VH-VL binders against Proteasome subunit beta type-11 (Psmb11). Designs and how they scored, part 12

Target 1, 253 residues: Proteasome subunit beta type-11 (Psmb11), of Mus musculus (Mouse) (q8bg41)
Amino acid sequence: TTTLAFRFRHGVIAAADTRSSCGSYVACPASRKVIPVHQRLLGTTSGTSADCATWYRVLRRELRLRELREGQLPSVAGTAKLLAAMMSCYRGLDLCVATALCGWDHSGPALFYVYSDGTCLQGDIFSVGSGSPYAYGVLDRGYHYDMTIQEAYTLARCAVAHATHRDAYSGGSVDLFHVRESGWEYVSRSDACVLYRELQKARSLEQELEAKACGIYPEPATPQGARECKELFVEQEEVTPEDCAIIMKTETM

## First folded at step 18 (VH-VL; from b04 with heavy chain L109Y)

Design c04
Fold by ESMFold2, fold request of step 20:
Formats: C-alpha cells, structure tokens, sequence
Structure c04 (fold): chain C 253 residues (1-253), chain A 120 residues (1-120), chain B 112 residues (1-112)
C-alpha cells in the first residue's frame, strides 16, 4: 500500500495505489484508498478495510451531529482532533489505522495525520504504507510549497508510481485527488506501470534537452531516482514550533 | 418494538395553553432526536423543530421560533410540544417522529398524531 | 433553506398502472459521496406518514418491491410499477442533507 498527501499553494493533493489483498495473497481487484469524508475533506486508508470503513462511518455520523448542533462542519483540524479522540477511547481494541485528512476550511488548505493510538499531527507531507519510504524519496526531492498544479500532479504521480515499481505490496493504478477551496476533485486514475515508463521517458528527454541547452551532447542516459546537481534539493520541513499548538495528547478527557 | 404514542385529541379556545406529549418506548429514548411536524387541514407536512432528549438541546424552524416550546422529560421517555397561548391558526394535526441517524438520517418511527382544534 | 418541488400535484390513475412521481431540489442533496439524504413517505388520510424509500433508492423494511426510487443530485423519482388499491395516497419527499429539513409539497395519487 502506498498513500501520500501534501499541502501546497493550490490546496492538498492525495494519491494512492490501488493494489489490495484477498486472503493470504496480493492478486486481488483494485481498491480505493482515498475516501471522501465530505465535500471538502478526504481521508486516506491504511490498516484493514473493515477498520477503515468503520472509522469513516463513525466519523461521518459525528460530523453530521456536530453540523446539526452548530450549523457548520468542524474545521479540518477539529475533525482530526475528533477522530483522534474517538480512536483514543477504543485504544484497547487493538485497531491499527493511520489516516491523512486532506481538506480546505476557513484556515485554507490543511493536512493532518491521525493514527489509531490517538496521534494527531499537522504537516505539509505525509506518506503511509509499505511503499511510503520510496514515495518519500521522490517527495523529499521534488516538493516545494509553491508548485504549480501540474507540478504537484506530476510529483504525486511520480512518487506513487515509483513506489509501486519498488514495493511488492503496492501496484495497480495511481489514484489522484486534489482538494481546492470549492471541494475535492477526483483528478485521474492511471495505470502505475504505464505511468512509471512514461515518467522515465520524460526524465530521459529532459536530460537530453538540458545537455543540449548547456552545449553538451552526451550519449543519452536514463538515471534512476537521481536529480541533476543544477536543481535545488527540496527537503520536507520538519514539524515546527507553530505546528505544536495542534499536536496534543490523544485522549478523550 | 419501537413505538411513539402521542396524547389524545384536544379541543381548545383561543388564548388557552396546551401541552401535548409523545412517549417513546422500545428504544433508548435519550439517544435519538425527536422531531415535531405540523399538518394543517388539507395541507402538506411542515417541519417545526427537533430535540435531543439526552441533553434537551432544541432547534426550531424559523416560523415556529418563539411560537411553541419543545421539551422532553427523559425520566418518563416523553417529548412535549406546548403553546402558551393558542390561536385558531394552530388548528392542525401534530406528529412526532424519531430521527434515525446511524444510517440514512430519516424519520423511521412516527406517532399516531394529535389533532388540536382551536375554536374561533 | 432547501426547497423540494414535487410534481405533479395530483396524479389520477387506475389500479395496475405505473405511477411516476418527481421531486426536484433547489440544491444538491449529496452530503458526501454515496450519501444522498432524500427520502419518500406515503400518507393515507387520517394516518401518520410511512417511510417508503430512504437515501434515494433503498426500500424501507416491509415495503413491497413495486416501489422503487431513483435519481441523483437534484432530481429524484419515485416509481410504483403497478398500482394497488392501497397505494392511492399522498406521497412526500423529505431531505435531511441540510438543516432545516424540508418536505416537498406532496403528490396525491388518486383513482381516475
């Protein structure tokens, strides 16, 4: 499983592979790992499908109850805290769920990680699943907040496609979602193998064009996972002091 | 079995007060919202307001705010609709209904109705 | 406030005929993907409304399969495939997507 999400200038991107397991093996129909919670909020799935479906159903009910009482839905941060509190109440049930909540509210684009132990973290980049180390490798090198929409889509597709190529438990297609102020949009579903090959061809062409632009005519090459030294390395920013106001102990009291 | 039993028909004069009831049984009364619906003679259904008996939180529709009071007594599993001063225009059938909110968010059980007649 | 407009106001038909009732919403009734809170109720004279269809197309417990619902977004339809004598009543749509919850004006299905 590879899921990722990142916040940038034009909203929040969520992407995931579609591989699923049935019984004790991987050969199964495609699955959906980015789940709408409401019109302006998405969640990712990890852990068992039953656990995820249960938590999203409970979350939606609680959000509707709060909307009924208060006249509007909670913020993304408020939703993340609610989910973390709900999971904390049932910690002894041995549920293992990790979720990235991706949304847009009065505070703008927002991204939170919530884990079944009650952890609730705000951040700009999260990746979860067996393929996440490979996805982070691509994200860490390509992410910057001021990306254009097309740069963000390409980065997300590249990160998931790369992870599906490297991780045996990730595969199928790449689902891509974009959360804007008006709500979320299902952007695309692309075959991961086809996408991976197309991204490798594009990188080779870019390297050829860069060599020609610099007056160098080397034999074309197709490097894997590397970036030229001309490009500024972009690292994921760590949790900052301003993020700490949202991070709290995950208890119901 | 879930059941909502409303109080009997009422015949009143303008200016009198009235409190009608809706008793819930066969379920956890404090765990479900109860809504009130008016149906004027020959007319359609009109939403009046809702109450959560667990904490008595109440919401009213705009045309009924300040005109009626919705309340509940959870010790006897009963919701109430009351007027401090009836008008002839309050002549109608009044229903209570339970909101199912675990799935679907629809009104699954209804009281039999209470006919209120206000002579003018 | 979401307005539900039902049409026709009255539908005069004979037993055995197919009835098609429309409910149009002033706004989308989708709360989240897969959750559209549009419901259909039947009311006979002197009786409380009875739930027929919930969430657009799901029959309530004990409702005959001649009743079906369909639609999406803002346009919804209740269909009675073959009218029985007990089906002559008033039918209301109700939305519970956004408070205040609202009813349509009703469609009376009567014997021609």
Amino acid sequence: as target 1 above (253 residues)
Amino acid sequence: EVQLVQSGAEVKKPGESLKISCKGSGYSFTSYWIGWVRQMPGKGLEWMGIIYPGDSYTKYEKNFKGQVTISADKSISTAYLQWSSLKASDTAMYYCARLEYDEGWYFDYWGQGTLVTVSS
Amino acid sequence: EIVLTQSPGTLSLSPGERATLSCRSSQSLVWSEGDTYLHWYQQKPGQAPRLLIYEVSNRATGIPDRFSGSGSGTDFTLTISRLEPEDFAVYYCLQSTRYPYTFGGGTKVEIK
Scores: ipSAE 0.625, ipTM 0.833, lowest interface PAE 1.6, mean pLDDT 83
Fold by ESMFold2, fold request of step 20:
Structure c04 (fold): chain C 253 residues (1-253), chain A 120 residues (1-120), chain B 112 residues (1-112)
Amino acid sequence: as target 1 above (253 residues)
Amino acid sequence: EVQLVQSGAEVKKPGESLKISCKGSGYSFTSYWIGWVRQMPGKGLEWMGIIYPGDSYTKYEKNFKGQVTISADKSISTAYLQWSSLKASDTAMYYCARLEYDEGWYFDYWGQGTLVTVSS
Amino acid sequence: EIVLTQSPGTLSLSPGERATLSCRSSQSLVWSEGDTYLHWYQQKPGQAPRLLIYEVSNRATGIPDRFSGSGSGTDFTLTISRLEPEDFAVYYCLQSTRYPYTFGGGTKVEIK
């Protein structure tokens, strides 16, 4: 499984492979691994699809209750804190779920990592899943906040495609989503093998042009080294009894 | 068995106060929003507002804010709709309804209605 | 505020005929993918409204299968495949996607 998300000037990108335990490829506007929460918010999945579906169903209900009371949906940060609180109330259950929340609110594009132990982190780049080390290698080389939209799409596709090439548990297609101020958009689903070949052609051409211009032999492909990932700490609040009571209303987890 | 039982029909004069009730039974009263709906004679349904009886939080539709008061007494599982000074234009049928939000966000149970007639 | 426009205002039909009622929204009623909070209610004279269909197409408990709902986004339809005598009533759509919640103006289905 390879999922990634990064925040940049024009929004938040979320991308993932589509490999399934059943091996089925289904063309749809949303993938199993990138899940719409509402019009301006996406979530990723790293656990079983049943666990993630349950958490997102409960999250959506709570978001609607908050919208009813406050007249607007919570911020991405508020949603991340809510999800973290929900997950921490079920400590002692063997749930290992890591999620990136990708959205756009009044403060602009926002990206949060939430883990089932209640961890909640704000950041500019997250990748999760067995393929994430390979995805991080590509992201670290090419990421900067002020990328153009096309540069961001290319980076995300390259990172996931590369990870599907290297990781036995990642594969299929690359799903790409873009969260803008107006909401999320399902940008593309591209075959990972085809995409990887296209990226290798582009790399080979660049190496050929560089060598021809300088008279230097092409350098063999070097794995992108780990670059600093900006991880921001979000203040973690104790789970209140009220938060636990809300979560306990659900009969399915 | 979930039920919403409203108070009986009222005949009032302009300027009088009135408080009509909606008693919920067969469910956890404090766990569900209660909405109030007006239906003027021969007209359609109009949303008035909602209340969450657990903490008495209320919201009103614009046309009704300041015109009525929605309240609840959770100790007797009862929601209220109240006027401090009735007008003849308040003549209508008034319904309470429970908001189901665990699976669908619809009003699943309705009171039988309270006819309020305001005339000189 | 979301405005729901129902059409026609009145349907005059005979028992056994198919009724088709429309509800059009001024804004999309999709809250999230798969969650569209448009509901249909039936009201007979002198009675409180009764839930028929929730979330566009799901029949409420005890509602006969001759009632069906369809549509998406802003355009929705209630269909009664074969009218029975007890089906002559006023039908309202209601949205609960965004507060304030709003009703359509109603469609009266009356016996010809």
Scores: ipSAE 0.636, ipTM 0.841, lowest interface PAE 1.7, mean pLDDT 83

